# VH-VL binders against Probable DNA replication complex GINS protein PSF1 (gins1): the designs that were tried, part 19

Target 1, 191 residues: Probable DNA replication complex GINS protein PSF1 (gins1), of Dictyostelium discoideum (Social amoeba) (q54hr6)
Amino acid sequence: MFTKTAIELIKELRGTDSIPHYNDTSIKATIDEMIALYEDLIKTITEHKEQKKEPFYLQHAITFHNSINRDKRCILAYLNERLNRIKEYRWSSGQSLLPDQLKERLSQNEIQFFSEYDKILTEYNSKVGLDLTIDPQPPKELYIEVRVIKELGEVVLNSGCTVNLNLNTTHFLKRSDITNLVKNGSLEHII
Short names: E, the ipSAE of ESMFold2; O, the ipSAE of OpenDDE; V2, 0.75 times the mean of E and O plus 0.25 times the DockQ between their complexes.

## First folded at step 6 (VH-VL; framework fv_namilumab)

Design m91 (from e1 with light chain S28D S93R)
Fold by ESMFold2-Fast, scan of step 6:
Structure m91 (fold): chain C 191 residues (1-191), chain A 123 residues (1-123), chain B 107 residues (1-107)
Amino acid sequence: as target 1 above (191 residues)
Amino acid sequence: QVQLVQSGAEVKKPGASVKVSCKAFGYTFTGYYMHWVRQAPGQGLEWVGWIYPNSGGTKYAQKFQGRVTMTRDTSISTAYMELSRLRSDDTAVYYCARLGDSYRSSGFYFDYWGQGTMVTVSS
Amino acid sequence: DIQMTQSPSSVSASVGDRVTIACRASQDISNYLNWYQQRPGKAPQLLIYAASSLQSGVPSRFSGSGSGTDFTLTINSLQPEDFATYYCQQYYRTPYTFGGGTKLEIK
């Protein structure tokens, strides 16, 4: 019963590339349910100390322990996953700037975490003379799979690469290198 | 599959109010911010504001503060933008747009747009 | 507000040409820049987000580059359907602001 809300915190993050709004309501509800369960346990022990056998109290204690432990783990997993996404966001952005839309979604502690993580990363990059968050990769060219439908033999592409285009062979080549060969019917684009 | 369908064209007198609707299909309506962007004839794009359908929270551009109200009805997955005290320079196509996002690329972007609603303000 | 300036305002080109469109922000916006394409009478369509990320379904002839204040959209080997107006848009600060647009016209 008490674990449903906590499990839904984890489900909220699963399968999405978003950093959703900090779910203060569900976290608070989970904590409130844990407190209520504890109070019920204490009441049960107090009222039935002389009436019920010891095993009755053990069942309630076990239920409480299992529920609180599960809720704690779910909350921690939720918070840790959010922090991991914040770290990835910082890596991807390459700079210390926090956009307004992301700021709207973070808790105050998470905004502080972003600031601290940024400081650590900036200090390290400065010390070693590198920026580890900058991706130096050039724009990727589209590659497509093609089948040779007209014998061409050895062909030198615009890139300077030589390829052997024998009838009925399949190749994975830059679209820009072979656009004319596809247009004139020598190569067939395979989806 | 994802689609945003807006209400039809409106013609209003100066001083009147207009309420444009945007109905969402093919995704969880409450999971995404809905933004409104307008475009006057022959002009560029101008951001108006956003609503977060889950909470009903809103944020408006300063220029429209006090004249614009954004609301939603989660039972029919519809967002609304109401603009009051209309002026001739409010004549524009008004678009709703869904804000997609990705923490992996630091992206926030309008991945789906409504077809637009032409609002004409003339005496 | 952050001002976005596009250049040129219009460019004439032929099918098969390579076209470059520039966008400048009035202050550092990191990589928080999107590019949209708009055909007459149609809603804008997302092309590039986070300065250089190609939106799913967008042809690879479109590419984006830049960071900070200077950004570029490149169209390699223009196709007939590419003749449209292109807008850059920053999402670093509210209000979100758009460039004035670049109209790509057939020569």
Scores: ipSAE 0.620, ipTM 0.821, lowest interface PAE 1.1, mean pLDDT 84

Design m92 (from e1 with light chain T94Y; at its last look DockQ between E and O 0.26; V2 from the best seeds 0.60)
Fold by ESMFold2-Fast, scan of step 6:
Structure m92 (fold): chain C 191 residues (1-191), chain A 123 residues (1-123), chain B 107 residues (1-107)
Amino acid sequence: as target 1 above (191 residues)
Amino acid sequence: QVQLVQSGAEVKKPGASVKVSCKAFGYTFTGYYMHWVRQAPGQGLEWVGWIYPNSGGTKYAQKFQGRVTMTRDTSISTAYMELSRLRSDDTAVYYCARLGDSYRSSGFYFDYWGQGTMVTVSS
Amino acid sequence: DIQMTQSPSSVSASVGDRVTIACRASQSISNYLNWYQQRPGKAPQLLIYAASSLQSGVPSRFSGSGSGTDFTLTINSLQPEDFATYYCQQYYSYPYTFGGGTKLEIK
């Protein structure tokens, strides 16, 4: 069966947040398979001329063509997903430095891609006076002061805390526990 | 569940060699780098090197180059660290540790550690 | 080699205190820094990776910050199980190096 090696490339990326080693062996094997399939396709067509043989010969040609296209799509999907992970890595790290462990996993073309992508981001951030790739340091907990606009009575929050939300009372509560109540107008955020 | 189980304590004379094993459970052994870190009694942590079980490729800290050899047996999901020409200052607890990673956070980190193997070098 | 320096080497604190531990790299390492906790007689455990990312299962009282050369680990409200030794570790370049450790002791 054709396309086995190409399918394995995609499987390596599925279900993991890693950037695994560039699979040069499987990519080379897939390309070699595509070349062999193309040569067989040309041989089949040339040997039988323009006079298309029995349905069996036509099925052979279709099978080779479909296998080549599937291999091509798998390689492109694999390479594109790796580049997307490299871009996300750059956004996450916020800097131009590649750690040694990552350098060993990337192809030379991928290392160059990282450098070029980094240059574009650095130039853009420089022009706008910001570094868009610096990870925000989110606050541990975000609490807000709210006023009760609609009588809600005793409410058990997702945190397990019980709060008595009586009309016109004010409370200092975790935003995530009350987002829906603010959205529906039952609670009003106090400036 | 992910677990790393190391071989038992060893007592060696100076000049001898020791081979510590680390058996992996609960994950695809060939999918992760295995690092080795040691800790002398009452001291801090010192990185020794790594092996990538898929290829058998290795990297050693320069301090140990020529004395350390890391190998693996994929059929039993076991990594080995052999340290030769032992000196008294090689007395330490030796840990194996799995290198996890995430492109989303740009992380490479030791997410699981073996229980440690005490290697004592004394005359 | 990249040298990692932790300060202080030891700190005494009480349950409920906020404790901060500093780690300095001898050269810029981006955010390529991890924090580990080691309890007596046990293997180290990952707390924070990539300078500020909290490992799954680690209590939210732990947080990390910093980039480049200066990094901090903070424990917001100290618990009895937090009395341990803490290590920073850089993974920018080989060899990987650890700080000398900070021993957190009960007052």
Scores: ipSAE 0.661, ipTM 0.855, lowest interface PAE 0.9, mean pLDDT 85
Fold by OpenDDE, look of step 7:
Structure m92 (fold): chain C 191 residues (1-191), chain A 123 residues (1-123), chain B 107 residues (1-107)
Amino acid sequence: as target 1 above (191 residues)
Amino acid sequence: QVQLVQSGAEVKKPGASVKVSCKAFGYTFTGYYMHWVRQAPGQGLEWVGWIYPNSGGTKYAQKFQGRVTMTRDTSISTAYMELSRLRSDDTAVYYCARLGDSYRSSGFYFDYWGQGTMVTVSS
Amino acid sequence: DIQMTQSPSSVSASVGDRVTIACRASQSISNYLNWYQQRPGKAPQLLIYAASSLQSGVPSRFSGSGSGTDFTLTINSLQPEDFATYYCQQYYSYPYTFGGGTKLEIK
C-alpha cells in the first residue's frame, strides 16, 4: 500500500539514538507520492464527477486522501523529531559550534535552525548570568571548595570578583563563577 | 554483541592495489558511519576516511584522495577499503572503526574497532 | 588541518601512581576530543569522549578534562592493565587527527 517510504523514514529515525543523516531521498520520494496521489484523485473526481457518490469512487477518494495525510504526518513527525534531537544536542553538548560530522548529517535548514536556537540559548544564558548547559541539575550548594590545579594567577570571575588562583591553593567560590574553570581542568572540586 | 571482523593480512608490491574488508555484526550496519584508520609500524594513528553505508557516501582525507575507494555491501554488512598505487609508506595496520554517537551524549567516537589488517608493501 | 600534540611522548610510572597526559590542539576544538587506549598488538579502545565523558565499561580511575585547546587525561591509581599507549583525537573538523601518542611504561 501507500506511505511505505514515509513509514520507513520514521522507522529509520526511531531505530537510532543519534541524529542520522538527513534522508532527502525519502523525503522527496514521499512528496512525490503525495503529489501523484493528489493528481490521481483530482483526475478521478473530474472524470467521474457524475458518479462521485458511488461506493467505489468514495472509497478511492478516502483512501487517497488518507494516504496523502499519512505521508504528511510522517514527514512532519520526522522533521519535528530531528529538530528535537538537535535541540537536545545543543543542551547536552553546551557547544555553539557544530562538529563537521554533525553538519554532514543535517540539512541546511537544520543547520540554520541550530544557529538560531544557539543564539536564543546564548542570549538567555547571558540574561540570567548562567550557563544552563553546564549544570542542568539545580545545585544544592551555591559555593564549592576547589583546588587550583593550573596556575591562573589573578582572575576576574563572572561576578566581577577578583581572585588569585595560584597553583595548589584552595578556594571557596561560587559555583556559577568557576564552572568553566572546573570543566577546563583549571580547578578541581574538593569533596 | 557488536563486532567488526576484518580480512587477513596482505602483502603487495609497489604500484599494486589492496582491498580490505570489514564485516559488521551485532548492529544495524546502515545506521552508522564506518571509518578507516591506519597505523604504520611503531607510529601513531592516521585517519583515512569514512563511508556512510546507507547512502554509500564517502569522505576521504586529502592525503588519500584519488587513491582510496571505500565501498560497502549492505546485504552482507561489509565495508571495503581499497587503496591503489601502493607505496612502501602505505605499510600499516588498517582498522575499520564504527562511529558511535548519541544526541544525548553529544559525542562522536570510535566505539568499536576491527582487529586490524596488516598491509605490507615491499618490492 | 588541526594538529594534535601530546605530552609527554612516554612516561614511566608504577602501579598505584597518578598519571596525567596532556593533549593540545592547534586551534580550539571545544570539547570535541576523544581518548583512546591501545595495548600492544591490539586495536585502540575508547576511554573518554567529548573531553570528559567516560565510556561505558571504562574504570572510573580514568578521567578527562579540558576544553578549547588544552586537554588532560588522568589515570588515578594506575593498574597493571593500564600500561599501554594513549591517543587523543579531535573530531571537530575533518580530517580527524590524532595526537602522537603517549606510551605509559612500567617504572
Scores: ipSAE 0.836, ipTM 0.946, lowest interface PAE 0.5, mean pLDDT 92
Fold by ESMFold2, look of step 7:
Structure m92 (fold): chain C 191 residues (1-191), chain A 123 residues (1-123), chain B 107 residues (1-107)
Amino acid sequence: as target 1 above (191 residues)
Amino acid sequence: QVQLVQSGAEVKKPGASVKVSCKAFGYTFTGYYMHWVRQAPGQGLEWVGWIYPNSGGTKYAQKFQGRVTMTRDTSISTAYMELSRLRSDDTAVYYCARLGDSYRSSGFYFDYWGQGTMVTVSS
Amino acid sequence: DIQMTQSPSSVSASVGDRVTIACRASQSISNYLNWYQQRPGKAPQLLIYAASSLQSGVPSRFSGSGSGTDFTLTINSLQPEDFATYYCQQYYSYPYTFGGGTKLEIK
């Protein structure tokens, strides 16, 4: 039963909205099937080229040819769809970096493709003076890291919320909420 | 409806091993990474590692490398985490968590969690 | 390992208040940050992924911002069900690491 492995590659992609782990085993198996079919096709044609053409030999050759083409198209579709999803990930994330979870799923060639795609996109963005992908913006409010020098216990911030500022603890707080506490020496600004 | 159901609480002595199970319902088990995260009593969360049920491939945090083994049985949609040479500081609730992702959303996140399995290690 | 520093460690607040929780990474993690809510005795639940994207079913009073090393979670108009512990988590590089948590308590 020819092309079963190649068809399962396509089903794997169609069944998910993610980029699944690169299926190297099934790709190699499909390529091996194509090579075996090609060798059998050539053998069939060579052994019968000087004889009268019989319909059953031509039917065998046509079957091998069609199976090879189907395997080829399935592999191409699989690889191309994965590349499209990698490109879309770059656009949706807005980031030049691949997280480890995604990197583990990609083939070596796919990682290289991302790198080259990112380089082209980054160069274009710098020339037009904008980022064509969406990325997070840093917070607009200044936060500072402070160490509690005097035991303050429960302190009410400008927002009305209460925080516990225990001696020798470290906190990352909005500067406007604690400016007076830093000035009076109750908190020490770290860095 | 997606659901992860874990095995019951375990009490172990130091030096023993524990094996926690996580049975998946309502989705294609082999299509998603399964992560394990633990939480000591009154403490924060700590990542242990993942298994990919399709291939059986695993990745462990270096802290647990050599002591943890993650396996799965795809016929019953169940993931397992085994932790050996237990110490008292391994006392924690152990969670299995499914890794959700989409190339359209660009996120990797734990979208469904098991109820947790308390593992107590005491002399 | 990427250390995640979360501040404050606890907050006392009233219903209707605005609460802001900060999270800082020891190195740049781009926007690869999640926020989780954990109610007492329950498993954590996802609130926000990719620093600022709300998970389906999460109320709009929750918002996230930040990129690089500095991130915030903001809860506008606090509700009774929001009293829980909140964790940030980076997913840029293994091992995945969580902040120490921020316990949000009723005044």
Scores: ipSAE 0.583, ipTM 0.836, lowest interface PAE 1.8, mean pLDDT 86
ESMFold2 (binder alone), look of step 7: mean pLDDT 92; pTM 0.940

Design m94 (from e1 with light chain T94H)
Fold by ESMFold2-Fast, scan of step 6:
Structure m94 (fold): chain C 191 residues (1-191), chain A 123 residues (1-123), chain B 107 residues (1-107)
Amino acid sequence: as target 1 above (191 residues)
Amino acid sequence: QVQLVQSGAEVKKPGASVKVSCKAFGYTFTGYYMHWVRQAPGQGLEWVGWIYPNSGGTKYAQKFQGRVTMTRDTSISTAYMELSRLRSDDTAVYYCARLGDSYRSSGFYFDYWGQGTMVTVSS
Amino acid sequence: DIQMTQSPSSVSASVGDRVTIACRASQSISNYLNWYQQRPGKAPQLLIYAASSLQSGVPSRFSGSGSGTDFTLTINSLQPEDFATYYCQQYYSHPYTFGGGTKLEIK
């Protein structure tokens, strides 16, 4: 009976590789259920403390407690999975800007999370880029350090430049040039 | 497996309205945005707007605001686009297209298109 | 609105040729660009998404590159079935906008 709405939140994510619309309605309904369950739990404990004998007091208390914890875990799992997808989107796109279609699907907190995550990645890559760059000119795009996991040989990047991606070699390349190669497992990002 | 099937060709007088349908097969209709794109004879593609079948929410290109209405019927997995106060320059093939996407690929793209509905506006 | 400009508007080529089509956005759109192929009398088909990602089932002779404002679609070793019209499309902001198209004609 309990936790059905919370379980549906998780099912929504499991069925798709999308970042679906932030499900404010189901999250609110789950929180409302948790509040109601908590109130019932307090009532159950209070009545027992007043020495009112109720059949299955412990079983009811345990049931309410377990249902609250399950709802809480489902909400946290839902929110965490969404944040993980947002991080994956950032790695896949290599871009600091979100398209309107995605912005419309995210909560305000998720938009801010993307901005903060992007800032951290940009600062890290800028620092690493400056240390490794022979030419001290700053990069116009984010660069990341990658190791070649699968032999690729000479590859023409999206920018039109060629690079020799031999097995077990390490390179510092524009994220946008190699996003698909990192994502398909040919290159491994070194953090 | 996935298929979008549109209604047949229409011939309308200037000032009339036309309603084009797009029936979805082979996927969860409410899980994907449905966009509408038109193409005048010998011309390029022009975006008209979208509907999100799950909520019924819509967004229209400013050029069509006030003349276009997008709706859907989830019970028959069908999207509709109605264009009113038709002019001769509305003569075009109207396509419905599904917006595919993946957080793994960072893409939003029209992965499946209807066959198109020719709307001719003439006196 | 973001204006998408394709060049050339038409190109004549022979089977086996290498063809490059350019697409320019009026403002930066990151890599949020798709390429579609439209054969006469048919609906468009997705070729490339996110500027450089090849759609499943699309021949490897097609490739895309670019970011920001300048993008290119390249067809290596042109085949008879490739004679069609090609469109770029941005999905950075609403309204979604398409390039004017590049018609690839047989010489």
Scores: ipSAE 0.642, ipTM 0.835, lowest interface PAE 1.1, mean pLDDT 85

## First folded at step 7 (VH-VL; framework fv_namilumab)

Design f2 (from m36 with light chain T94Y; at its last look DockQ between E and O 0.36; V2 from the best seeds 0.64)
Fold by OpenDDE, look of step 7:
Structure f2 (fold): chain C 191 residues (1-191), chain A 123 residues (1-123), chain B 107 residues (1-107)
Amino acid sequence: as target 1 above (191 residues)
Amino acid sequence: QVQLVQSGAEVKKPGASVKVSCKAFGYTFTGYYMHWVRQAPGQGLEWVGWIYPNSGGTKYAQKFQGRVTMTRDTSISTAYMELSRLRSDDTAVYYCARQGDSYRSSGFYFDYWGQGTMVTVSS
Amino acid sequence: DIQMTQSPSSVSASVGDRVTIACRASQSISNYLNWYQQRPGKAPQLLIYAASSLQSGVPSRFSGSGSGTDFTLTINSLQPEDFATYYCQQYYSYPYTFGGGTKLEIK
């Protein structure tokens, strides 16, 4: 009977493997339903104080109360799932910037959330000296063999070591030192 | 198997309108953005716009704003692109393309394409 | 609008060769770049998404790299079916834009 909109909201989200448009309409509709249910409940209780223990009114109160709570749970579940997907996107993309199409799908609060989450992750990456979004699995080896795809000449790595990265040369370097160079296409990992 | 099947070739005069259809098979039509991309003979690819079939929402490239209308019929999983006030430089193969994306893959890409519809505008 | 510039516009190569195609964006697009292959008379087909992710079903000889403004598509050990036109495409901002294409011809 109740919470139909909220249920559909959840189904919509579960039906896709993307981050769909924030459904403000359904959120508002659900909130409106909650308010209406609450007002009706209060009215009934107020008008029938002497009959509050009668089965009919008890059932009414229980039903409305449960419906309100169900709506609340649905909204919270929806929001939580969206935030989880946004987090996952940040990890999977490895990017601090959102494309336009994704931005238009997010609420302003979600955009703000993404920004804050990004800052936290970026700070953490800096602390550990790695970009954890590039390789979510712990590397088995600290050093990797790479080929220089773009001429860089003499480069000072993060470790402070200086290396001559000449075109088509091969090097065995520390992964943490060359992560950005691999990412930007300057170096190619040799498997 | 995902497949996009477009309507046949069209020949139009300048000033006329053309409506190209794209029928989708093998997936939930409403769950994916449908894009239109055109390619003039011997030229590169040009993005026209997208429609989100579930809501009917659209976004057009500014170049086509006011001349292009994208619609869909969800009952038959078909997307339409109508281009009005046709000019000779509108002569191109028009493609519909499904956009795939996942929060796990973090990409927006055209993973399936129609076979293309040749639209020729000539006096 | 973000302009995408591909280089070279055409390249001749032989089967077994290593081919590299460059794509440059007029501004940073992070890794929001796709690569497509278009064979003569056919619709484009997705090769790489998110700059470096290989589309399912695409041979591993194809690889993408780059971030920001400079991107590269690499084909290792060119096969006969690889002779086609290749396009990069950004989806960072509207309107989506494609590179001018790189035609890979048989030498």
Scores: ipSAE 0.849, ipTM 0.958, lowest interface PAE 0.5, mean pLDDT 92
Fold by ESMFold2, look of step 7:
Structure f2 (fold): chain C 191 residues (1-191), chain A 123 residues (1-123), chain B 107 residues (1-107)
Amino acid sequence: as target 1 above (191 residues)
Amino acid sequence: QVQLVQSGAEVKKPGASVKVSCKAFGYTFTGYYMHWVRQAPGQGLEWVGWIYPNSGGTKYAQKFQGRVTMTRDTSISTAYMELSRLRSDDTAVYYCARQGDSYRSSGFYFDYWGQGTMVTVSS
Amino acid sequence: DIQMTQSPSSVSASVGDRVTIACRASQSISNYLNWYQQRPGKAPQLLIYAASSLQSGVPSRFSGSGSGTDFTLTINSLQPEDFATYYCQQYYSYPYTFGGGTKLEIK
């Protein structure tokens, strides 16, 4: 019964390869559900203090707590995925302006996010003399900055690219390419 | 796999209305904008508007505002365009076209088109 | 409204020729431009989106270029099936508008 609206948010997003219209009504409905579940959880906790119904109380409280957390995770996943798609669109289009139809689908905060993201990307491109959106897709994986702790020399990454990982140098690499090297202490993640 | 099938040709008198249907196959009808584009005989293409079948929301070119109504029936995956107060210059082939878009590629483009419906307005 | 002007209105060419079609927007549309091919009696078909991106299944002899106001469709080594009418279309701003078309005819 619980989390139905939140699940539908995720289904809407995962069922399309586009950026669908921002679903403000379903987000509000999910938040309202979370508030109601939180109030029920508080009542359950209060009732438990006065009674010896601990097995059923614990099951009931766990169910409500899990439902609240699922609603929260769904909303955060929805919002974060939309932001990732907006960033990826900036990369794929290569343009600083949104067409009318896409702009209509975004919330005001999302439009502002695109504008600030564009300013950052445009400023960086002008400083380095490159257009980083020449490849119109953002990386699907997280890149991290690493320092070489153990001399590795020339290394062939999973992507097939070759890099020189000399001691005490820093590099900006895909996490998936170097996960084992970070785990074994050859590379250090710089935060 | 993706296919759009439109209703048959129509002959109408000035002042009448026409309703053209477009039935979608092979994809999730509610997930894609449906556009209507017309082409007068021997002429170029002219955008009429779109409907988003999920919400029923519409956008019309100003030229058609007040005369066109786009609707859909999601239970049979069918979009409709109704044009009222017909004139002789509304004589055209009317196409439905699905809008492809993806955050991974640039563009909003008409990737699949119906076969067209000829609407003839004559006295 | 953004007017899209195509040039030339028609071209006569032979199989194997190289043809270039121009499209100009009345104001900047960034790269928000598509190219369509329409054979007689048929619906249009998408060739190019985002000014230069080739739609899947479209032969590599087709290419697009341009940004801002000036755009070009190029067809290298014409084939018999390429004799059709070509339209550009902007999607930056409502209403979406098409060029007047360029008819490519066999000599």
Scores: ipSAE 0.618, ipTM 0.860, lowest interface PAE 1.4, mean pLDDT 86
ESMFold2 (binder alone), look of step 7: mean pLDDT 92; pTM 0.936

